VH-VL binders against Large ribosomal subunit protein uL6 (rpl6). Designs and how they scored, part 23

Target 1, 180 residues: Large ribosomal subunit protein uL6 (rpl6), of Picrophilus torridus (q6l1b1)
Amino acid sequence: MIKWTEQAEIKLPDDVQATMENNELKIKGKLGEASRIFRDNYVKAYIEGSSVKIATSKNNKYTKGIVGTWYSETKLLIEGVTKGFEYHMKIDFTHFPMRVSVRGDKLIVENFLGEKSPRSAKIVDGCKVSVKGDRITINGIDKRKIGETAANIERATYIRHFDARVFQDGIFLLKGEVNE
Short names: E, the ipSAE of ESMFold2; O, the ipSAE of OpenDDE; V2, 0.75 times the mean of E and O plus 0.25 times the DockQ between their complexes.

## First folded at step 10 (VH-VL; framework fv_refanezumab)

Design F5 (from F1 with heavy chain T55E; at its last look DockQ between E and O 0.69; V2 from the best seeds 0.00; counts 0 for: pae E 8.1 > 2)
Fold by ESMFold2, look of step 10:
Structure F5 (fold): chain C 180 residues (1-180), chain A 121 residues (1-121), chain B 112 residues (1-112)
Amino acid sequence: as target 1 above (180 residues)
Amino acid sequence: QVQLVQSGSELKKPGASVKVSCKASGYTFTDYGMNWVRQAPGQGLEWMGWINTYEGDPTYAQGFTGRFVFSLDTSVSTAYLQISSLKAEDTAVYYCARDSWGEWSDAFDYWGQGTLVTVSS
Amino acid sequence: DIVMTQSPDSLAVSLGERATINCKSSQSVLWSDDNKNYLAWYQQKPGQPPKLLIYWASTRESGVPDRFSGSGSGTDFTLTISSLQAEDVAVYYCQQYYDPYTFGQGTKLEIK
């Protein structure tokens, strides 16, 4: 007989709905729905009343770390579906003005270092990208998907064969900016 | 009731590979992690790592992060240890061992009978 | 890695007498969050897998005779057999399960 001991509780706001099926926590709020899979031998997450609870069957460094991670991820899911997340990126160039636009599920970069072929970055489903001036804004309810979209955009202007003294152009994530 | 039954002994040449099985019975296989422990002839016990039987994610001890692969078949409650590019120094008895349950103990309460792997030219 | 050092490497004890085996860890295995020592003792007879005797430094596994006891805390631990029986001839191992897992080198116990 396995003994499970509660280690953490996350109270659900009145304006979200949560379900747990096949170890997948789904949180639905006014901005949409997001989910995470929580699987482990010794740590489980479950819904009880209006709370998400995390329990363990072992007490060690491994399980303590997992509890902390799942606690934080659950809070981020709730924040995402109620308030959303926003990342900001900056378009930098020295000589060749970049033309940046959104076309379908891709961000397109033209005239990067004078190149004739455009570069592109996949916008992960669930993310909304807008371009204004030298700034790009990525909005969404799932922080992981926003991060992946930002990484795709940074990678699209990665210079493989460069002289650092001349080629500093690119699109870069602005650190420290979060939704209020 | 709880039983871990390992596959039979193996005689191999250097450079070959081996796959040791550990079949569990008498409990819910995915409720407990599975450890692998090595004991060279006349030597002490050496923890090789463990595998999360629910998710299938292995963790390897230092020195076992290359030629050693832990895997599972949960449909038959079996854990596997595969050793590739066998060396003479791999000659040992290999044990599977279950994490214990109780007052949150991580000690190993049930062990397989051991599988002797002999590597000689 | 936390190194586990046992002493002595071997000992001989007369039947019915007390046997004492020491184990020292290179770091404390007492976790401040739960105040438990993450230490186990195993007995291994020739041709057999190890058998769990003690966990949490001092808690006997089910079915282990009362003559086996564990003590100590932090870095210094002791396995005591209060009245040695013939069937207690074996190699004894300590093991830490604090971060991740390591075994002591073993202590061979013989009848004198």
Scores: ipSAE 0.015, ipTM 0.587, lowest interface PAE 8.1, mean pLDDT 87
Fold by OpenDDE, look of step 10:
Structure F5 (fold): chain C 180 residues (1-180), chain A 121 residues (1-121), chain B 112 residues (1-112)
Amino acid sequence: as target 1 above (180 residues)
Amino acid sequence: QVQLVQSGSELKKPGASVKVSCKASGYTFTDYGMNWVRQAPGQGLEWMGWINTYEGDPTYAQGFTGRFVFSLDTSVSTAYLQISSLKAEDTAVYYCARDSWGEWSDAFDYWGQGTLVTVSS
Amino acid sequence: DIVMTQSPDSLAVSLGERATINCKSSQSVLWSDDNKNYLAWYQQKPGQPPKLLIYWASTRESGVPDRFSGSGSGTDFTLTISSLQAEDVAVYYCQQYYDPYTFGQGTKLEIK
């Protein structure tokens, strides 16, 4: 039979619970629940006691990479449900005042470069977006979803037909951080 | 016993597409990666890439991006290679090969019999 | 990309004699984490798929005759057939699977 060798261990904080179902690791903390699918031919994650463990059936550069990734992702899940994440974006416009607002699961950008039709970006489920002045804040417990939301916003305000040297309008990511 | 059985030879016109199948048996299909190797007539072996049979995630070697697509049907333990916009230079025998099971090895321990794809006007 | 170079391109050896095929990698295929050489040898006969002979540079695949042996480490490897048999006529390929996969150009082995 397949021999699995433990390669990594992530100890769970006392206030964090983990479950593994159908190759999906679910981490639950005070801020909510986040999950990630950990599936691979040669790498598996499982829960033993108060730890998430990662084991491999092959030991090579590939599996080492996967183990590293899953290790990092697991830590991020734990961090997300215990502390949360916050991303900051900046709204920049030069000639045309941009109006940015949240409507449901979308960020709406009006008057972008004087465009009559509004632009929109999808807010990924689990993310909370707020607009204050020229700043946008994205909060959530899943860093990937937050990153995706930020990417959607940047993509929505991408300039295709204008000289970027002249028109520096857009919404740009400033920084991402872990909440205290 | 472990066996990889590929689809039969193909004759195609330039610009057409072809889909080669590789059916696995005798083992758990999703426990081993599947690789694709090309061999032009009278030439050597060329690794095209591999697909993670559990996740369905393909990885393509340099030079095999764009027109080459790896896919799976795990319900029938079959891997597929699709080549689109076929060119004359695509004429070759295509092999599927399983990576070996071992603690430290990814060598190809089992191979399909190969599928000849001939592209000719 | 790691380039694998075999030598010679072809050789003829008399029956019962030793055949030696060399393979060089452009960079080491020895992984420091496990101290293993990610190097394999394959045999391909006409009209057939390749057959795995050696992996980990020196470990024989099951069913492979004892006359086949692999040696070397780092960047220099050798496949040796101690006593050539008629059924050993084939093209032999070395392969690195260190990162990711590349084959040597092949060595055609014939009977003298």
Scores: ipSAE 0.037, ipTM 0.641, lowest interface PAE 4.0, mean pLDDT 91
ESMFold2 (binder alone), look of step 10: mean pLDDT 92; pTM 0.943

Design F6 (at its last look DockQ between E and O 0.14; V2 from the best seeds 0.00; counts 0 for: pae E 12.6 > 2, placed apart)
Fold by OpenDDE, look of step 10:
Structure F6 (fold): chain C 180 residues (1-180), chain A 122 residues (1-122), chain B 112 residues (1-112)
Amino acid sequence: as target 1 above (180 residues)
Amino acid sequence: QVQLVQSGSELKKPGASVKVSCKASGYTFTDYGMNWVRQAPGQGLEWMGWINTYTGDPTYAQGFTGRFVFSLDTSVSTAYLQISSLKAEDTAVYYCARDSWPEGWSDAFDYWGQGTLVTVSS
Amino acid sequence: DIVMTQSPDSLAVSLGERATINCKSSQSVLWSDDNKNYLAWYQQKPGQPPKLLIYWASTRESGVPDRFSGSGSGTDFTLTISSLQAEDVAVYYCQQYYDPYTFGQGTKLEIK
């Protein structure tokens, strides 16, 4: 039988529950539930008592890297369901005023560089997007999904056929933070 | 018993593509990483990279990026090596090799396929 | 990349005599975390794939005859065949799997 050696331990807060099913770690807290698939040949995560543990069957740079990643990701899951995350973006335009609005699961950008057809970005499930003035706020409990949403918005307003040095129109990420 | 069986020899023209298969048996395919090793005629062994058979994530050695693609079909316990835009210098025997998993720790290659000769000639 | 250099390139040894192949790494393949040498030896006969002989520098793979032994640590390693047999004619390769993988150029072992 393969020998597994514990490499890391993440203690769960009292108000947080964790389950492992089919290599998917699910973390549930007051703000909701977040999850990530932790699957590898040589690394596994499991629940023991009130802790998430990570074990390896190999001891090398590769497995150490994975352990570190899963450790960090688990902590982020816990932070997400207990505190939540908030990302801030800025809407910048020069000659053509953009109209940005949320419609369903999409962020709609109208009049981008005077374009007749609106641009759109997918809002990932679990993320809440709000537009106020020249600022966009993305809230959620899964940092990866928030990041993905921000990336979608940036890509949607990417300039392909204009000199970026001249035209600075777009929506840009300012910062991401953990809510207190 | 553990066994890795590779596809047969290939003769290709420059610019063509080839896909070599490596079918594993006798063990749980997704428990062990799979490596690819190249050996040009009369030359030594060259590690090309490996693929995580559980996650499907490939890692390529320097010099084997771009034209080389590792893939899996876990339903049939098979790993694949695809080489595109073949060149004459790609002529070699290609081996799949399993990561060893002794109860201790090892990344040595304990089981090898029989090799697949890929010949690229005009 | 870690470069593996074997010596000699070719070796002729009489039957029943000791064969010694050396392998040097450009940097240490000893990992401080587990105090293990990430070094393996392979045997390859004509028309066949390589066969694992030794791993962790000195541990014999299952089924490998006792006449094969590995030694060394850090950057200098040695494969020894205590009493050469006819079936031992092959090319031998050392391999580091410390970071990530590289092979020596190989040593051709023949019977004198």
Scores: ipSAE 0.023, ipTM 0.636, lowest interface PAE 4.5, mean pLDDT 91
Fold by ESMFold2, look of step 10:
Structure F6 (fold): chain C 180 residues (1-180), chain A 122 residues (1-122), chain B 112 residues (1-112)
Amino acid sequence: as target 1 above (180 residues)
Amino acid sequence: QVQLVQSGSELKKPGASVKVSCKASGYTFTDYGMNWVRQAPGQGLEWMGWINTYTGDPTYAQGFTGRFVFSLDTSVSTAYLQISSLKAEDTAVYYCARDSWPEGWSDAFDYWGQGTLVTVSS
Amino acid sequence: DIVMTQSPDSLAVSLGERATINCKSSQSVLWSDDNKNYLAWYQQKPGQPPKLLIYWASTRESGVPDRFSGSGSGTDFTLTISSLQAEDVAVYYCQQYYDPYTFGQGTKLEIK
């Protein structure tokens, strides 16, 4: 039987609006709007009344995993547009003090391992990055964009093979720091 | 806008194999399941099964388990039907058809390919 | 499999008159969870693939003229063409998509 069975429901808070078009869930709240594409042949997400619902046409470990992921992503979209997210990163060095600054849409790292050319990381649109002391704070309403920005910053201090020196220096995400 | 274009007609001997293609355009291929339907000359429609275009997992109707294989190449938005060990009874027009999920929340077939005639003659 | 039986196998109807095609399923295609009948109607003209007319027993597909209507519930369904046009000459199929998909044998519609 090819039937669609509801597997999950996310009730929308009074202060958010949701729409679903072309498999894209858009959530709008007081801090702004965020969206996520939910595409699968066996799993679908839809809006009914004041809820986002997730249904499956085949129940197995694969579809259960997708349901769980879409459920969590929907909750994160709602949280982002109502409360926002905040990630923290730490600047670590042993010998060469890094100078870290934000210029436009980039975070600039100078003097990494004594290098004369600065390294840079793209700050994804919608994210705000600030540097204070040995800490970097990333703020935004879309957790995926904040995560991408953090990954760009971590990658900016990856040690290249041609440097021939091995150090534990870098800029690293601090685990478990979510603003709530 | 939405279009399913199938490969051309085939004339085959019994025991041979054939691979029918169905190229989709005008929509996101992996969003909609793909069905295969057979119509023997002068006869009605027979549902053969479908394939999940996102996962590649096929489902075959009874009577179509064995010699019939559904497959995909998502890089070119194309579904395939392969028939091995062809028999005279396989002579038919073979259609690909898209279901109307997710737009209609149904598995009715809103767009069809033009059909591919496979003739099996000794 | 759910067997779909159409009646009549063929019919001839004068231009501008009403055509009625029946479809009966061997078991109910009404699902209580959503209270919908999982039944579709298709039109197939000579040399062409089928074209979806009706789904959920009574919902017209986009672009289908309103002279086509579907009705019925459970096991008994009807396709009605309220004022037959020359372009409506075709074979009509009902299809259940409840468990698994099956088609009726077809009804050939001609102009008298």
Scores: ipSAE 0.000, ipTM 0.470, lowest interface PAE 12.6, mean pLDDT 85
ESMFold2 (binder alone), look of step 10: mean pLDDT 92; pTM 0.933

Design F7 (from F1 with heavy chain S105P; at its last look DockQ between E and O 0.01; V2 from the best seeds 0.00; counts 0 for: pae E 20.6 > 2, placed apart)
Fold by OpenDDE, look of step 10:
Structure F7 (fold): chain C 180 residues (1-180), chain A 121 residues (1-121), chain B 112 residues (1-112)
Amino acid sequence: as target 1 above (180 residues)
Amino acid sequence: QVQLVQSGSELKKPGASVKVSCKASGYTFTDYGMNWVRQAPGQGLEWMGWINTYTGDPTYAQGFTGRFVFSLDTSVSTAYLQISSLKAEDTAVYYCARDSWGEWPDAFDYWGQGTLVTVSS
Amino acid sequence: DIVMTQSPDSLAVSLGERATINCKSSQSVLWSDDNKNYLAWYQQKPGQPPKLLIYWASTRESGVPDRFSGSGSGTDFTLTISSLQAEDVAVYYCQQYYDPYTFGQGTKLEIK
């Protein structure tokens, strides 16, 4: 009974497959599979032919925004499974040498501000984290998961009780990019 | 036929909490957003916010953040409004209203009968 | 926030006469993408919830008598009752649903 009108179309590359199940868009490419939940009262995404399509039951500012978001997210999914993403972070310490290492699904930060207990950040599934010198690299095919991992790392090295002007210790995001 | 049926009137003390329900019938609950509107005694209508009945995402109007919580039980096609730390000024009739987002227009085409919440010491 | 201002606050009209209620928005509620005015009118009788009368500024909701009409565009809107009936005694509200929702303060319509 509800009339759905197509608002956007994302053509899939030849080497990319898409499936929609339970409002979850799954995009599969050479680097793996990434997915996103796309559901709303007034907006739906679906697969038709070799395209992901987005339709709305109403055309207004709200649905227009959602369509735009889903459009962008779909493109990011495609980019992720075809090219991948890489984030770069920097380890900064002033007085206490920080030791950063990857252990399983966690990034471990030792001797942060001279703390005896190590700090840890959860590495989100699908992300690969490497530490080299004062640089941390996060790789993956899902940009959101990479961003979440970066956020976890930043949060883990957040300073509450020290003057940030004096103590500039921490791990900070430098940039994110799409791999070639 | 579309109907929105709200829970009965409430009498509460300041500082208490109240949860108002709005049960929908006659249509697919998750196809339309649900709005909440407040009306103090003798006053006008005030939009409180809305909840996406499919995603469960609430949006609160300015002035209705913090103590006001929108929630859902989609299994029974019901939307809820919870008000915590009640104040005397919260005394009002609260309405749920369906927006016509599943079809034009966005206006509120169906309303609950309203729930009077009285906050008195 | 878009502020909706109605005028007058109260109105007394004789039976069978024309009633006119105005509504102004602090900014345009006309959306350029669809060229529609996101403006609605509601009727509320004592002890009852509001009832949708007009949407898109000028479209009558199903079941609404022909004597009710809406007009206007942009920031200025008008609800007109061509021939006031006894059952039309109520408070009337305009509402913008352009971004996101706000109501006018209401206009109380009584029989003179």
Scores: ipSAE 0.247, ipTM 0.730, lowest interface PAE 3.0, mean pLDDT 92
Fold by ESMFold2, look of step 10:
Structure F7 (fold): chain C 180 residues (1-180), chain A 121 residues (1-121), chain B 112 residues (1-112)
Amino acid sequence: as target 1 above (180 residues)
Amino acid sequence: QVQLVQSGSELKKPGASVKVSCKASGYTFTDYGMNWVRQAPGQGLEWMGWINTYTGDPTYAQGFTGRFVFSLDTSVSTAYLQISSLKAEDTAVYYCARDSWGEWPDAFDYWGQGTLVTVSS
Amino acid sequence: DIVMTQSPDSLAVSLGERATINCKSSQSVLWSDDNKNYLAWYQQKPGQPPKLLIYWASTRESGVPDRFSGSGSGTDFTLTISSLQAEDVAVYYCQQYYDPYTFGQGTKLEIK
C-alpha cells in the first residue's frame, strides 16, 4: 500500500495553462510553452485545481532533494512562459577585433585572435540570439536551452594556452546581468 | 597611413645567416597578422608563412619548417625573418605583407618594399 | 596545399583590347557558411611589390580602376581588363586565402 503525502504546492497564475501527461508537465503562457519530465519512484508531480503539487511516498534526504529540484524547475517553467529569460554575454578582445554574427541556427565568430577560419556555435532551438556592439543577448523561455546556447558560445572561443601569458580574449557570460 | 618598411639588401655566403626586419607604422601592430612572401629572381610569389602578432605564434608553410624563423619586437612594431644556413636557392626578394583581418577580407592589402637577399658562392 | 594554376603564362594584347586571365584552384575556395570565394588578384609592376586588385573574387580594392574586374566561383576564376592601357603592363597573380595561402604562377601581360 502506497501513501502519498503532499510536500509542496506551486500555485499557477491565471494566465498560465498546465497539463500533465506521461509524467511530463507542460506549461503554456503568453510567450509560449515549456515542459519538463518529472519521473521518480518515490516522488510525483500532479495538477490539482489551479496548482502543481509534489508529493512523496517516503520522507528522506533523497526525496526532499527531488521535491526541491522539481519545485524550482516548475517555478522556472512558469517564469519562462510569462516573463522569459535573457542572458547577456560580452565579446572581449585586446588586439584582434572579433566579428560576431548570427547565421541561421549558428553564431559565427571571425578573426578570433587573428585566426583565418571562423568559429561557430550552435544556437539551441527556442533561443534567439542578437549581437550589438560587444554584447550578445540570448532570449528564450527555457532557461536550460539558453544556458546550453551560452555554453556553446563560450566553447567556440576557447584558447590554447602555450606560454606563461594569460590570454583573456573570448566571449563570456555576464551572469550578474541575467534578467529573471 | 599604413606603411611597412623593410631593412636593406643583403649579400651573404652559403652557410651564413640573415635577419630581415619589417617595421610597421600607421596602425596597431598587434591587431593584424604579418606574412612573409618570397620571390626568387624572375619567378613568382611563394607564401612562406605568417606570425600572429598578438600571440607571437608563427606558422610556417610546408617548405619552410626548418631554417626559417619568424619573430617580433612589439615595442617597436617590427617583425623579423631569420634564415639560417643560407643556400644559393635562398637568393630572393623577401616581402612582409599585412593581413587585413580586422577589416576583412584577409588578402594582403599592404606590402613592404621587399628586401633582396643574395647568396653567392 | 590548394594548387593555383593560371593560364596563360604570358599574353600580348593590343592597347584598348580586352585581356583575360584564368585561374583554377585544385579545390573549391568557396566557403559555404558565408558564401564567399576566398580568391584575390594582385598586380606586380616592374620593380614594385605586388598590389591588391580584387578580393572575394569580384570585389575591387579601393583606388583600382573599374576596367579591372573579377569573376568566377568555386574553382574557376577570371581577371578581365576591359580596355588595356599602357600602365597595365605587369605580372598578375591569383591567390587563394581559404587554406592558408597559395599563389598562382603568374601571368605576364604585355602590349602588342
Scores: ipSAE 0.000, ipTM 0.444, lowest interface PAE 20.6, mean pLDDT 85
ESMFold2 (binder alone), look of step 10: mean pLDDT 92; pTM 0.939

## First folded at step 12 (VH-VL; framework fv_refanezumab)

Design G1 (from F3 with heavy chain Y32W; at its last look DockQ between E and O 0.70; V2 from the best seeds 0.00; counts 0 for: pae E 4.5 > 2)
Fold by ESMFold2, look of step 12:
Structure G1 (fold): chain C 180 residues (1-180), chain A 121 residues (1-121), chain B 112 residues (1-112)
Amino acid sequence: as target 1 above (180 residues)
Amino acid sequence: QVQLVQSGSELKKPGASVKVSCKASGYTFTDWAMNWVRQAPGQGLEWMGWINTYTGDPTYAQGFTGRFVFSLDTSVSTAYLQISSLKAEDTAVYYCARDYGYEWSDAFDYWGQGTLVTVSS
Amino acid sequence: DIVMTQSPDSLAVSLGERATINCKSSQSVLWSDDNKNYLAWYQQKPGQPPKLLIYWASTRESGVPDRFSGSGSGTDFTLTISSLQAEDVAVYYCQQYYDFYTFGQGTKLEIK
């Protein structure tokens, strides 16, 4: 019989519900539901009362690292479903005004560096993207999905054949735009 | 009865590849990581790393991050060590090992019999 | 990585006499949360895999004769065989399991 020793506890706020099935922690709050799969040989997460608890079957530097990571990820799930996350991006150009729009599950960039073919970026399911002037806002309850959507948008305007010292056109994530 | 049974000895030429198997029995395979340990002739033991048997994610010790690949087939409770671009210095006995899974010990009490890999021209 | 250094590399001891093998770690393997030293000793005979003797620095594994004892804490550890017997001829390794795993280089024990 494996002995499990509790290493961390995350108390759930009154305004969230949590379930655990197949090593998947699902947390539901007023903004929706988010989940993360917590699998390891030596670390497990489980729900007891109003808490998510993290336990280990062996104790070493490896398992301590995982406990810390799972603790932080659980905090992010709770924050996402109660407060949400919001990223801001800036549309920047010099000579060729970009036309940026959202069409279905894609962000479309037209006239990038005068190009006739539009560029596109996938909006990850669960993210909402809006364009206002030279700013793009990405909203969602899952920080990983918002980050992936932002990365897709940045990648869509990567400059490959122009001297970057002269052409700095693109769409860029704004630093410090994180909800607390 | 916990057992780790490894594949037989291998004789290889430089530049070839080898795949060593380690079949586990007598316990729930995904409850413990599988470790690999190398022992060159006349030399000591070197921990090469482990593979997480639940996720399939390997961790390699310093010095083993290149030509060494750990993998699994959980349907037959088997771990694999693949060594590519073999060199004479890869000549060694390779062990799989599982740690003792209760709080009495985290040390390695269950070892495979070892697989000798010989690399010569 | 935590480096484990054994001394001596080779040791010859008469039957019935005491053998002592030392092991030093490059940093402490004593974890303050549980107050345990994450240190093991193994015996390896020719053609065989290693056999666990001692864990938590001083706890004998089941079936290991009481002539084997471990001592030390933090960075300095000792394996002692109080009355050497013929079957004790082997190579002995220390191992830390505090930060992944590292073995000492081994100590060959022979009968004089």
Scores: ipSAE 0.288, ipTM 0.693, lowest interface PAE 4.5, mean pLDDT 88
Fold by OpenDDE, look of step 12:
Structure G1 (fold): chain C 180 residues (1-180), chain A 121 residues (1-121), chain B 112 residues (1-112)
Amino acid sequence: as target 1 above (180 residues)
Amino acid sequence: QVQLVQSGSELKKPGASVKVSCKASGYTFTDWAMNWVRQAPGQGLEWMGWINTYTGDPTYAQGFTGRFVFSLDTSVSTAYLQISSLKAEDTAVYYCARDYGYEWSDAFDYWGQGTLVTVSS
Amino acid sequence: DIVMTQSPDSLAVSLGERATINCKSSQSVLWSDDNKNYLAWYQQKPGQPPKLLIYWASTRESGVPDRFSGSGSGTDFTLTISSLQAEDVAVYYCQQYYDFYTFGQGTKLEIK
């Protein structure tokens, strides 16, 4: 039998519930539910009482890294469902006024560098995107999904055929933060 | 008892592909990572990488990216090494090896018998 | 990558005499968190896979004769066979598992 040793503990807030099913940690709070799959040969996460615990069957640099990652991710899940996250992006254009709008699960960018065809970025499920002036706001409870959405937006407005030193057009991430 | 049994020797031509199997028994396959080690004729041991048998995620050592693919069939407790676009320099004995785990060691406690892959025109 | 260098490349020792193989790592394989040396020794005989002899630099694997011993710490390690037996003829490899895995080039041990 494998000897498992507890390496980390994360106490759950009173208003947060956690479940572990099929190696998927689900955290539920007032803002909703977020989850992540935690599985590894040598690291496991489980619920004991009002805590998420992480144990290892080996003690080395690899398992230490995984424990640290899962520890951080669990905290982010808790923060997400209790406080939420908000990312801010800026729309920049020079000679061609860019028109940015949300259409369903996509962010649509029109007239980018005078292009006739609109560009689009996928809004990941669970993220709320709003456009006000030259600012875009991404809200959600899953930081990974928010980050992915931001990345999609940046990628969608990447300049491929022009010198980026001359053309500064695009949508850029400014900051990401936890909502208060 | 723990056993790692590998597939038989292979003779291939350059440009061909080969898939070596390593069947594990005597323990829970998904509890321990599987490593692959190459040994060219008359030369030393070279660690190729390992695969997480639980997640299926492979990690390749430098020099073993691209043409080398680690895979699993957990239903039969088997790990696979596939080499594509074979070259003469790929001629070697390939070993699968299990991490030592009960005493928290990462050394390789059990090895397959090895599979000779010969690449010749 | 951590480079492992063994010395000598080959060694001939008389039966019953002491055999010493050295292994040097390009960087320390001693982990401060557990104060363990992530170093192993293997024995490989012709036509066979390697066999684990020593792990954690000085711990003998089960079934390994007590004439085999490992010592050292940090970057310098030694495998010692106190009294060489005929069955000890083989190639010996050191291995670090501090940062992934790397083997030494091997030391061929023969009977003088």
Scores: ipSAE 0.234, ipTM 0.716, lowest interface PAE 2.5, mean pLDDT 91
ESMFold2 (binder alone), look of step 12: mean pLDDT 93; pTM 0.946

